# Designs tried in a protein design chat: VH-VL binders against Arf guanine nucleotide exchange factor sec74 (sec74). Part 20

Target 1, 130 residues: Arf guanine nucleotide exchange factor sec74 (sec74), of Schizosaccharomyces pombe (q10491r548to677)
Amino acid sequence: KVFKLGILIQNEKVRKDRLLSNREVGVILTSSQLMFFKNVYWISGLLDQLEDFKRSHSFSPCYFSPHLTSLSADYIIPLSDLVAYGDGSRIENELYSFSVKQKNQRTHVFSVTNVDELNDWLVKINFVST
Key: E = the ipSAE of ESMFold2; O = the ipSAE of ESMFold2 at other seeds; V2 = 0.75 times the mean of E and O plus 0.25 times the DockQ between their complexes.

## First folded at step 13 (VH-VL)

Design s1 (framework fv_praluzatamab; at its last look DockQ between E and O 0.74; V2 from the best seeds 0.00; counts 0 for: pae E 4.6 > 2)
Fold by ESMFold2 at other seeds, look of step 15:
Structure s1 (fold): chain C 130 residues (1-130), chain A 121 residues (1-121), chain B 112 residues (1-112)
Amino acid sequence: as target 1 above (130 residues)
Amino acid sequence: QITLKESGPTLVKPTQTLTLTCTFSGFSLSTSGVGVGWIRQPPGKALEWLANIYWNDDKHYSPSLKSRLTITKDTSKNQVVLTITNVDPVDTATYYCAKDSYPYDYAFDIWGQGTLVTVSS
Amino acid sequence: DIVMTQSPLSLPVTPGEPASISCRSSQSLLHFNDYNYLYWYLQKPGQSPQLLIYLGSDRASGVPDRFSGSGSGTDFTLKISRVEAEDVGVYYCMQGTHWPYTFGQGTKLEIK
């Protein structure tokens, strides 16, 4: 089951005086995994499909094309091995950041464009990971 | 100019607790992403990572020594303290503290001079 | 723990000649952001270690351009294009992609 999907901004910095390139990443939160995709085009397509389904007022299940089970993520974090938390900072251009700490790997830092979206990601990730 | 300096006893008896202090200047642990780590080097042997602490009090320990290690910070004094309980002659080493930036790419770019700690009867 | 294996462990070099040091990790160091968190340090005789290379290939500030790093994933190389007397010491690789951070065994570079 998909709990949330969207596009996050990946912020990776090597030193405080030099920034790595920011990039958009597609993210799907399922009941067992947080899945990451470098190609955001298809995530936008899935979001459009969901909106079209809602506008149709159908009571049938929403089916995505392609099927979500056929997707190959570029990176996967099992929910049993992660913690997400806000870092207490608001970065420039109205971006809000949070961290995804994996048990044995370097932390990932992501940003979203508003605080409600940030809080929704945090609540959902930590809810399904417990 | 960034500097770090290790201080503590030079001779410790087995079973005692070793307390090492890293005093630094030129940066602050109030700065997001900044951290300090401890690395040791037994005489004539390779470097061994021990522990890191970051601005947000996030801590990481070497799994092989975790039960014996405690790392703490005092941001207002620009100090980081490492304690090692129940020391043994195998803990004889030069102990270094070094500046780190986590979760970012930078690791241990500036090191202290090191302090030799000998554990013997 | 990720095992970092250096070779050779001892490297006698004639001054002015090139030198090459290999570092291999037991697991890929490639992060999702496409960087390898692989570092090279030099410990000159009687001194603290100093950072030479970060992210596998980037020179730290003040490091001469005769030092270069390369590699990705599990295989990494430090090259010195023309060894000078000041380059003697022990070279360590370290990985920072995974906790705990781990060092290689060291490569002692010496003038023959």
Scores: ipSAE 0.259, ipTM 0.758, lowest interface PAE 4.4, mean pLDDT 84
Fold by ESMFold2, look of step 13:
Structure s1 (fold): chain C 130 residues (1-130), chain A 121 residues (1-121), chain B 112 residues (1-112)
Amino acid sequence: as target 1 above (130 residues)
Amino acid sequence: QITLKESGPTLVKPTQTLTLTCTFSGFSLSTSGVGVGWIRQPPGKALEWLANIYWNDDKHYSPSLKSRLTITKDTSKNQVVLTITNVDPVDTATYYCAKDSYPYDYAFDIWGQGTLVTVSS
Amino acid sequence: DIVMTQSPLSLPVTPGEPASISCRSSQSLLHFNDYNYLYWYLQKPGQSPQLLIYLGSDRASGVPDRFSGSGSGTDFTLKISRVEAEDVGVYYCMQGTHWPYTFGQGTKLEIK
């Protein structure tokens, strides 16, 4: 089951003397995993499908094209293997960052464009990982 | 300018607890992403990573030494303290502290001068 | 733990000649962000280690351009295009992609 999907900004800060290099990554939160996708085009399409489903007021389940089980993630973190937290940081361009700490792996840093979206990601990740 | 300096005893007896302090200047552990690590080098041997601590109190320990290591910080004093319990002559080494930047890309970019600790009866 | 294996362990060189040091990891150091967290340090005689190369290939501030790093995944190389007398010391690779951080055994570079 999908609990949240969206597009995050991955912060690629290399050194403190460089500007942040931003790239978009698609993210799907399931009941067991965070799934990451470097190609965001189809994630945008899934977001459009979800919005269309909500506007339809359908009593039927939302069906995605392509099926989520057919997706090949570029990276997967099991929920048992992660901790997500925000440090309340704002950066230039009003981005709001949070960290995904993975067991035995270097931490990933992501950003969103508003604080409500940041909090929604953190709340849902924490809810599902318990 | 960034500097780090290790301090502590130079001679410790087996079974005792070794306490080392890293005092630094030119940066603060209040800065997001900043950390300090400890590395040791037995005489004539390779470098061995021991532990790291970060601005948010995130801590990592060498698994082989985890049960004997404790790392703490005092941000207001610009200090990091490493404690090693139940020392043995094999723990004789030069101990370094070094600045780390995590999750950023720099690891141990500035090192202290090191302090030799001898464990002997 | 990720094992970092350096070769050679001893490297006698004539000043002015090139030198090459290999570092191999037991697992890939490539992070999802496409960087390899692989570092090279030089410990000159009687001194603390100093950072030479970070992210596998980027030169640290003040490091001469005769030093270069290359490689990705599990196989990394430090090259010195023309060795100078001041380059004597022990070279270590270290990986920072995985916890715990681990060092190679060191390569002692000496003037012959």
Scores: ipSAE 0.293, ipTM 0.770, lowest interface PAE 4.0, mean pLDDT 84
ESMFold2 (binder alone), look of step 13: mean pLDDT 93; pTM 0.952
ESMFold2 at other seeds, look of step 13: ipSAE 0.257; ipTM 0.756
ESMFold2, look of step 15: ipSAE 0.234; ipTM 0.754
ESMFold2 (binder alone), look of step 15: mean pLDDT 93; pTM 0.951

Design s2 (framework fv_praluzatamab; at its last look DockQ between E and O 0.42; V2 from the best seeds 0.00; counts 0 for: pae E 3.2 > 2)
Fold by ESMFold2, look of step 13:
Parts: sequence; structure tokens; C-alpha cells
Structure s2 (fold): chain C 130 residues (1-130), chain A 121 residues (1-121), chain B 112 residues (1-112)
Amino acid sequence: as target 1 above (130 residues)
Amino acid sequence: QITLKESGPTLVKPTQTLTLTCTFSGFSLSTSGVGVGWIRQPPGKALEWLANIYWNDDKHYSPSLKSRLTITKDTSKNQVVLTITNVDPVDTATYYCAKDEGYPYDAFDIWGQGTLVTVSS
Amino acid sequence: DIVMTQSPLSLPVTPGEPASISCRSSQSLLHFNDYNYLYWYLQKPGQSPQLLIYLGSDRASGVPDRFSGSGSGTDFTLKISRVEAEDVGVYYCMQGTHWPYTFGQGTKLEIK
């Protein structure tokens, strides 16, 4: 089961006050994993399918092409012992960031363009991980 | 296995320039966020931070000593060098180099054994 | 420069009993990212300093759970729940929130 999918901007923290390089990354939140994709056009295709499904007014479940079980993620984070939290920064140009940390592992930092999307990611990741 | 080792003279005379080399293994200053710092300890006294250098050649110096300190690195040799000009007996101390681990803790996590430098004429 | 003040400076302890060391900074160590860059080091006799605690409370790898750190802002505490002979040495707090990095004066822990 997919709880959320989208395209985020990935950041890398290298010191307490220094971030490096950002890039777009596709992210899928399932019941057990966060899945990450460097090829964002693939995730964009899934988002387009969701929009087409919503417009169709279908009574059937949404089916993705290809099936989510056939997706090859570039990186996977299991949800066990994972927490997401806001990174807390000066807000300029509608930039919002949050961190995802699994116990004893490096923190991943992501940015989105609006606060509603930020809060939705935080709520859903923390809900599913507990 | 991460190790750091300080080397240099053990006895110097006042007014001379003290040059200390930190040679390390098990990590590289090509790694973003990583740095090396120098800390000294006069006999029987507290630890005193001197300088840091980072992977991107960013440098920080103790303000009270800044005019006398120079820190440099050679990433390919896994070395960091600290130079202290115009030494005085007050500079007698054990000198340590230590790895700054960068994100998330930014701590000096691994220290060298230290080298005692005595300044006397 | 941030002044780090430790108390006590000398700490004789009966083996098996708890010990507590205070560290106070002249300014808040709370960073905008909500962390306090406060560290505790132990220097055993004749040895280099070793890291015990990060960020005020996070125990370093290999450090026994009888060591714990707490505090925020300007007031920090290191506790040892039951002191053992191997715990003797000088304990230093250090702040890394502000340049220059500064250490406390040290607390010498010894068995009485």
C-alpha cells in the first residue's frame, strides 16, 4: 500500500551549518519503506496516473503501470526505528525542509516548495513508521 | 581503523617556529564535512583549542593566537600541518591533532597520542 | 569567547557511589537547529582525551551506560551512576556551538 508519493529536493548536510548540492528525487512511502528514485520522470508518470484516476471518477482501485512491486528503487529506507522532523530554517522563497533519520544512521534532508506538502510528508511518514 | 599521529620537534628555543605534522589514516579530507583540529595542553593545565581545517580548505583559528598560527593540509598525503611562529616558554604543551567527524555531531571523535613540545633556552 | 565553568574541580569518590559534574557556559549553547553542541571528554592518566558524550546527552560508541549527560542552554551535567576504578581521570566539557571552541577547566575524579 502507497501512502504518499512525490518529487522532493534532496539536500546533504555536511556540517551543522552547511548543506551541499540538491537534486530532485522521487519518493514513494509504502507501509514498510521509503523508496527513492533518481529518475524522477518515473515518479512523475505515477503522479500523472493518480490525477487521471481522480478525474475518471472510477469506483475501482487505482492501478499503476507498472505495478509498484516491479519498481526498482535506487535506495530504500525501512520504516523501523525511523522518525521525520522539520529541520527548522529561515523561510525564503517558500523553501521548506525536513529530516528523516533511522536509528544509528545518517540523516537525510529533503526540501519541498510549500508548507502544506512539508507537513503532509511529516505526518504520513511518522504515522506509518509507528 | 582510524588513527592520527603527531610528529615534530620535542625541544625548540624561544623565537623559533614550531612546525607540527598530523599524519592520519582510515579517513580522507576529500570527504565532505570532515576536518582536523589541533588542541594543546600545557603540563598540568586544561585543554586549549588552536585551529581547525576542513575538507574544503575552510580554516578557523583561536583568536588569541591567530597572528602566530598557520594550518594547512595535503589531502593526497593525509597530512595536516600546524605552524606556530615566535614560540615562547608559555607554548610548552602536549599537542594533539583530532578528527572532526562533521555531520551530525561535529565532534572531535578520534585523537592522536599527542606530542610534548618543550620551549626553553 | 564562551567561558565554560566546571564544578567541582576536584572530585574524590568512594568506589561504587555516584558522581556528578556540572558544566556551565557564559552564553547559551543552543544552536538554531535546536541542538546544544556540548561535549564531554575523559582524559585518563597518561592518555589522550576520549569522547564520552555528544550534544549534551548522546553517548559515544563503546561508552558504558553508567555515564549519562543532561542539560540545555547554559547548564549541563555529567553523571556516573556507579564509579569504577577505571573512571579516574580528568573530565572536560567543551562547547562547539560558537567559535572559538572552548573547554572547561577540568574536573579531576579520583578514588578515595
Scores: ipSAE 0.180, ipTM 0.621, lowest interface PAE 3.2, mean pLDDT 85
Fold by ESMFold2 at other seeds, look of step 13:
Structure s2 (fold): chain C 130 residues (1-130), chain A 121 residues (1-121), chain B 112 residues (1-112)
Amino acid sequence: as target 1 above (130 residues)
Amino acid sequence: QITLKESGPTLVKPTQTLTLTCTFSGFSLSTSGVGVGWIRQPPGKALEWLANIYWNDDKHYSPSLKSRLTITKDTSKNQVVLTITNVDPVDTATYYCAKDEGYPYDAFDIWGQGTLVTVSS
Amino acid sequence: DIVMTQSPLSLPVTPGEPASISCRSSQSLLHFNDYNYLYWYLQKPGQSPQLLIYLGSDRASGVPDRFSGSGSGTDFTLKISRVEAEDVGVYYCMQGTHWPYTFGQGTKLEIK
């Protein structure tokens, strides 16, 4: 049900090649949506649960405690008609960014500090949005 | 309503420094992404981009003219100033300032009326 | 510098007929974000340039739908489906994908 989670930098795109770093956001990719959380304090516990799940080599879905439904997301992007792509826009810190676009909706831009993490987000988002 | 207006001398002698001021209203250079650019047009010829300045003081210059150009801004006065040193008759042109609207289009969307500057002995 | 080449340079058109202006860049204008930063401006006689088309194909506010832009990469076209007297002037393409920004040489549209 959960394909990836982590902490991203939410960006504001202000030019074609310039981003402002806004704030850290927690992000959870499920089979149906991207969920965004402005308060990232609790996400370390969720990351630990995911690491434990990965070590178990389970084929079952990853389930979190507390349940994801009980966590009220600040913003949700449904995965239908969604594409993610790399965005090489400059940011004050040397970060790697990607954009998430829906039909008829504004583009959302996010950054990570690691190119491998960037590529993993892109692959997984585009995989589940088939 | 958004407006820009160019001001400066109409006649300048070769070797002098040309200073042009763009005074604008209806927007501010405190807005992220927004900028002001300068474009010139010699009589009967095509448009030529000169320089841009942005809200965060990022600056870009035409490489062929970069050694002679200086662009600055005063956000509180809604002004952008372009200086061209050591002018020559080839610098005779109508000079325009224009608003760069920033994301998503990054277009020069609103232009001033232009000011003709003649460089002659 | 990216060279922008317009064709034709002079375009006499009978009122009510279509018109087409070509703009070719010496280098691709397709940005990694999938936009072409290609703009069309109209400079009417005695006036400042005005924006018609941004991002290759999107009409600016207040521009009639008889104007349309198309193309990608290096080849771009501005079309006017039915020319009117108010369309007279010089049309410029401009690229903003690469520094420095560069303009085409202009296409003068005139009524026959």
Scores: ipSAE 0.278, ipTM 0.721, lowest interface PAE 2.8, mean pLDDT 86
ESMFold2 (binder alone), look of step 13: mean pLDDT 93; pTM 0.950

Design s3 (from m6 with light chain H98Y; framework fv_praluzatamab; at its last look DockQ between E and O 0.67; V2 from the best seeds 0.00; counts 0 for: pae O 4.2 > 2)
Fold by ESMFold2 at other seeds, look of step 13:
Structure s3 (fold): chain C 130 residues (1-130), chain A 123 residues (1-123), chain B 112 residues (1-112)
Amino acid sequence: as target 1 above (130 residues)
Amino acid sequence: QITLKESGPTLVKPTQTLTLTCTFSGFSLSTSGVGVGWIRQPPGKALEWLANIYWNDDKHYSPSLKSRLTITKDTSKNQVVLTITNVDPVDTATYYCAKDEGYPYDYDAFDIWGQGTLVTVSS
Amino acid sequence: DIVMTQSPLSLPVTPGEPASISCRSSQSLLHFNDYNYLYWYLQKPGQSPQLLIYLGSDRASGVPDRFSGSGSGTDFTLKISRVEAEDVGVYYCMQGTYWPYTFGQGTKLEIK
């Protein structure tokens, strides 16, 4: 089951060479995993499909093309292996960041464009990870 | 100029608790992303990572030593303290503290090291 | 724990000649953010370690151009294009992608 999907900004931090890079990543939250996708184009398509479905006011299930079970994630973090947290801090470009701490691996930092979206990600990740 | 300096006892008896202090200048643990780590080197042996602490009080310990290690910080004093309980002769080493890179840099590195302090554990 | 294996462990070199040190990790060091958290340090005789290379290939401040790092994933190499007398010491690789951070055994570079 999918609890949330969207596009996050993975902040590539300012390096000593002054390169600043903000990379978009597609993210799907399921009942057991966070799934990450470097190619965000198809996530945008899924979001468009979901929005079109909502406009139809249908009680029918929303079907995605392609099927979510056919997707190959570039990276997966099991919910049993993570903690998500944020202080609501804002960085450049009016972004709000949160962290996903993974057991035995370097922490991931992600950003969204507003605090409501930040809080929605945190609430849903922490809810399903309980 | 960024500097770090280790201080503590040079001789400790087995079973005692070893307390080491890293005093640093030229940076602050109030800076987002910044951390300090401890690394030791037994005489003639390779480097061994012990623990890190970050500005937001995130802590990481070597799993083999975790039950004996405690790392804390005092941001106002520019100090980080490492405690190793129940020491024994295998804990004889030169102990270093070192600065980690922090946010906004997404790369940890021990870029600046203290001079090290030799701690001998013997009866 | 990620095991870091260096080769060779002892490296006698004639001044002016190139040198190459290998470092292999038991798992890929490539993080999802596309960085390899692989570092090279030099410990000169009687001194603290100093950072030479970070993120596999980037030279730290003040490190001469004769030092270069390369590799990705599990296989990494430090090269010195022309060894000088001041380059003697023990070279360590370290990985920072996973906790705990782990060092290689060290490679002692000596002038022969």
Scores: ipSAE 0.309, ipTM 0.770, lowest interface PAE 3.8, mean pLDDT 83
Fold by ESMFold2, look of step 13:
Structure s3 (fold): chain C 130 residues (1-130), chain A 123 residues (1-123), chain B 112 residues (1-112)
Amino acid sequence: as target 1 above (130 residues)
Amino acid sequence: QITLKESGPTLVKPTQTLTLTCTFSGFSLSTSGVGVGWIRQPPGKALEWLANIYWNDDKHYSPSLKSRLTITKDTSKNQVVLTITNVDPVDTATYYCAKDEGYPYDYDAFDIWGQGTLVTVSS
Amino acid sequence: DIVMTQSPLSLPVTPGEPASISCRSSQSLLHFNDYNYLYWYLQKPGQSPQLLIYLGSDRASGVPDRFSGSGSGTDFTLKISRVEAEDVGVYYCMQGTYWPYTFGQGTKLEIK
């Protein structure tokens, strides 16, 4: 089951003392995994399809092309022992950052452009990972 | 200027608990992304990582020593404390504390080290 | 745990000659953000370790340009283009991509 999908900004370290470049990554939160996609075309297309479905007000199932069960991720983080937390005091280029910590792995840092979207990611990741 | 200094006993007997204090200045553990770690070096041997603690109280321990290690911090005192229970002569080493770099959400390891303190465990 | 293997373990050098130290990890250090969290430290005789190279190839502040780091994934190299007497000591690589952080065994650089 998919709990959230979207596009996050992965902060890339250009220089040791600040972030100077950002790249987009597609992200799908499932019941067991965070899935990451460097080619965001698929996620952008799924988001567009979801918005079109909402406008149709259909009671029929939303069909995605491609189907969500056939997606192949470039990177996967299992949710078995994972925590997300925010740094609401850090704003750069109108970006709101949060960290995803995995028990045995280095922390991942992501950003969004909207504080409500930040909070939605945090709530959903932590809900599913508990 | 950033400095760290280790303090604690020079000589400890087997089975005792070793308590080491890292006192630092020039930075604060209230700064997001900042951490302090402990590394030891037995005489004539390689460096061995022991534990890290971060501003948000996240803690990481060497798996081989985890049951014997406790790391804590006191942000107001600029101190990090490491305890090692039930010490043995194999725990004889120079103990260092070191700062991770203060890059937000990206924990660069051990840019500034203390001078180290030699702890000998013997009967 | 990631095993870091250095070679050689002992490196006698003639002053003015180049030197090269290898560090190999038991699995890739390349993070999803495309950085390798690989560090090189020098411990001079009687001193604490000092950071030379971070993120595989970036020189720390004050480190002479005769030191360079290269490599990605599992194989990393520290090079000294012209060894000087002050470069003697033990060189360590360390990985920070995974917990626990792990060091190589060290390479003792000596003047012959």
Scores: ipSAE 0.297, ipTM 0.756, lowest interface PAE 3.8, mean pLDDT 83
ESMFold2 (binder alone), look of step 13: mean pLDDT 92; pTM 0.947
ESMFold2, look of step 15: ipSAE 0.275; ipTM 0.757
ESMFold2 (binder alone), look of step 15: mean pLDDT 92; pTM 0.949
ESMFold2 at other seeds, look of step 15: ipSAE 0.242; ipTM 0.751

Design s4 (from m6 with light chain L30Y; framework fv_praluzatamab; at its last look DockQ between E and O 0.71; V2 from the best seeds 0.00; counts 0 for: pae E 5.9 > 2)
Fold by ESMFold2, look of step 13:
Structure s4 (fold): chain C 130 residues (1-130), chain A 123 residues (1-123), chain B 112 residues (1-112)
Amino acid sequence: as target 1 above (130 residues)
Amino acid sequence: QITLKESGPTLVKPTQTLTLTCTFSGFSLSTSGVGVGWIRQPPGKALEWLANIYWNDDKHYSPSLKSRLTITKDTSKNQVVLTITNVDPVDTATYYCAKDEGYPYDYDAFDIWGQGTLVTVSS
Amino acid sequence: DIVMTQSPLSLPVTPGEPASISCRSSQSLYHFNDYNYLYWYLQKPGQSPQLLIYLGSDRASGVPDRFSGSGSGTDFTLKISRVEAEDVGVYYCMQGTHWPYTFGQGTKLEIK
């Protein structure tokens, strides 16, 4: 089951004197995993399909092309010992950042463009990780 | 000029609690991403990481020592404190504190070290 | 815990000659943000460790360009293009990708 999909900005900061590198990644949250896609084209297409479906107000199920079961993630993070957190603060460039912390691993930092999207990611990730 | 200095007892008896203080200047633990870690080196042996604490009070401990370690900070005093309970002779080492800034915002781990303090655990 | 294995453990070098130290990790140090959290330190006799190389290949501030780091994943190398007398000491690699941070056992570089 898919709980959320979207495009996040992956923060790649090395030092204070280096430019912050911001890469878009596609993300799908399932009941057991965060799935990451370096090629965001497919996720963007899924988001467009979802918006078209919502605007149509159809009672029929939303069918994605391609099917979600056919997607091959570039990276997968299991949810078993994971928490997402952020303080709701904006960072430079009017981005809202949050962290995904796994036990025994370095933290991943992501950003979104508005606070509602930030909070939705945090709530959903933490809900399914428990 | 960033500096760190370790302080604490030089001789401790087995079963006692060892308390080490890292006092630093030239940076603050109020800065996002900044942390301080503790590393020890038994005489003639390799370096061994013990614990880290970050600006947001996030803490990490060596799993083999976790039940005996506590790390805390006092941001207003520019201090980080490490305690090791129930010490024994295996804990004899030079103890270093070091600045860490690679989580989650910068990746320069342990770029500046203190001079170290030798702690001997002996009856 | 990730085991960091250095070779050689002892490295006698003639001044002016190159030196090379290998560091291997028991797991990949690659993070999804495309960095390898691999560090090199030098501990000169009687001194605290000092950072030479971070993120596998980047020189720390003030480190001469005769020091270079390379490698990715599990295999990393520190090279000194021309060893000077001041380079003697013990070299450690450390990984910071996974908790706990772990060090290699050290490579003692000596002038022969």
Scores: ipSAE 0.070, ipTM 0.693, lowest interface PAE 5.9, mean pLDDT 82
Fold by ESMFold2 at other seeds, look of step 13:
Structure s4 (fold): chain C 130 residues (1-130), chain A 123 residues (1-123), chain B 112 residues (1-112)
Amino acid sequence: as target 1 above (130 residues)
Amino acid sequence: QITLKESGPTLVKPTQTLTLTCTFSGFSLSTSGVGVGWIRQPPGKALEWLANIYWNDDKHYSPSLKSRLTITKDTSKNQVVLTITNVDPVDTATYYCAKDEGYPYDYDAFDIWGQGTLVTVSS
Amino acid sequence: DIVMTQSPLSLPVTPGEPASISCRSSQSLYHFNDYNYLYWYLQKPGQSPQLLIYLGSDRASGVPDRFSGSGSGTDFTLKISRVEAEDVGVYYCMQGTHWPYTFGQGTKLEIK
């Protein structure tokens, strides 16, 4: 089951004193894991399908094409192995960041463009991970 | 500009508690992303990481020493304190504190170190 | 814990000649953000360690450009294009991708 999908920003730093804006990554939150996709084309298509479904106001379930299980994630973090957190602070370039702390690994940092989306990600990740 | 200095006893007896203070200047633990770590080096041996504490009170400990370590901070005094309980001679080492920066973009580890303080554990 | 293995452990070098130090990690240091959290430190005799290289290949402030780092995943190399007398000391690699942070055992660089 998919709880949330969307596009997050993953930042790049090549110098100690600089934060450089960089790539978008697709993210799917399921009941057991976060799935990450470096090629966001497929996620954008799924988001478009979801928006079309919402606009149609159909009472039927939204079906995705291609099916979500056919997507090959570039990276997967089990929810049993992580906690997401952030204080809602804005970083440079009007981005809002949150951290995904994974057991025994360096924390992953992601950003979104508005604080409501940030908070929705945090709430859903931490809800499903309990 | 940025400096760190370790202070504490130079001689401690086995079973006692060792308390080390890192006093720093030129930065603050109120600054988002900033942290301080402790590293030790037994005489003639390699560096060994002990613990980190960050501005938001996030803490990490060496698993082999976790039950004996406590790290705390006093942001208003620019201090970080490391406590090691039940010391024995194997804990004899030079203890360093070092600045860690870049959280949540934590790409730097220990870019600036204190001068170190030698602690000898002996009866 | 991630084991960091350095080679060689002792490195006698003639002044002016190049030097190379290897550091191998028991697990990949590659993070999804495309960085390898691998650091090189130099501890000169009687001094605190100083950062030379961060993120595998980035030179710390004030470090001469004759020092360079390379590698990815599990295998990393520190190179000194022309060794000077002031380069003597013990070189450590450290990984910061996984908790706990772990150091290599050190490579003692000495002038012949």
Scores: ipSAE 0.180, ipTM 0.729, lowest interface PAE 4.7, mean pLDDT 82
ESMFold2 (binder alone), look of step 13: mean pLDDT 91; pTM 0.941

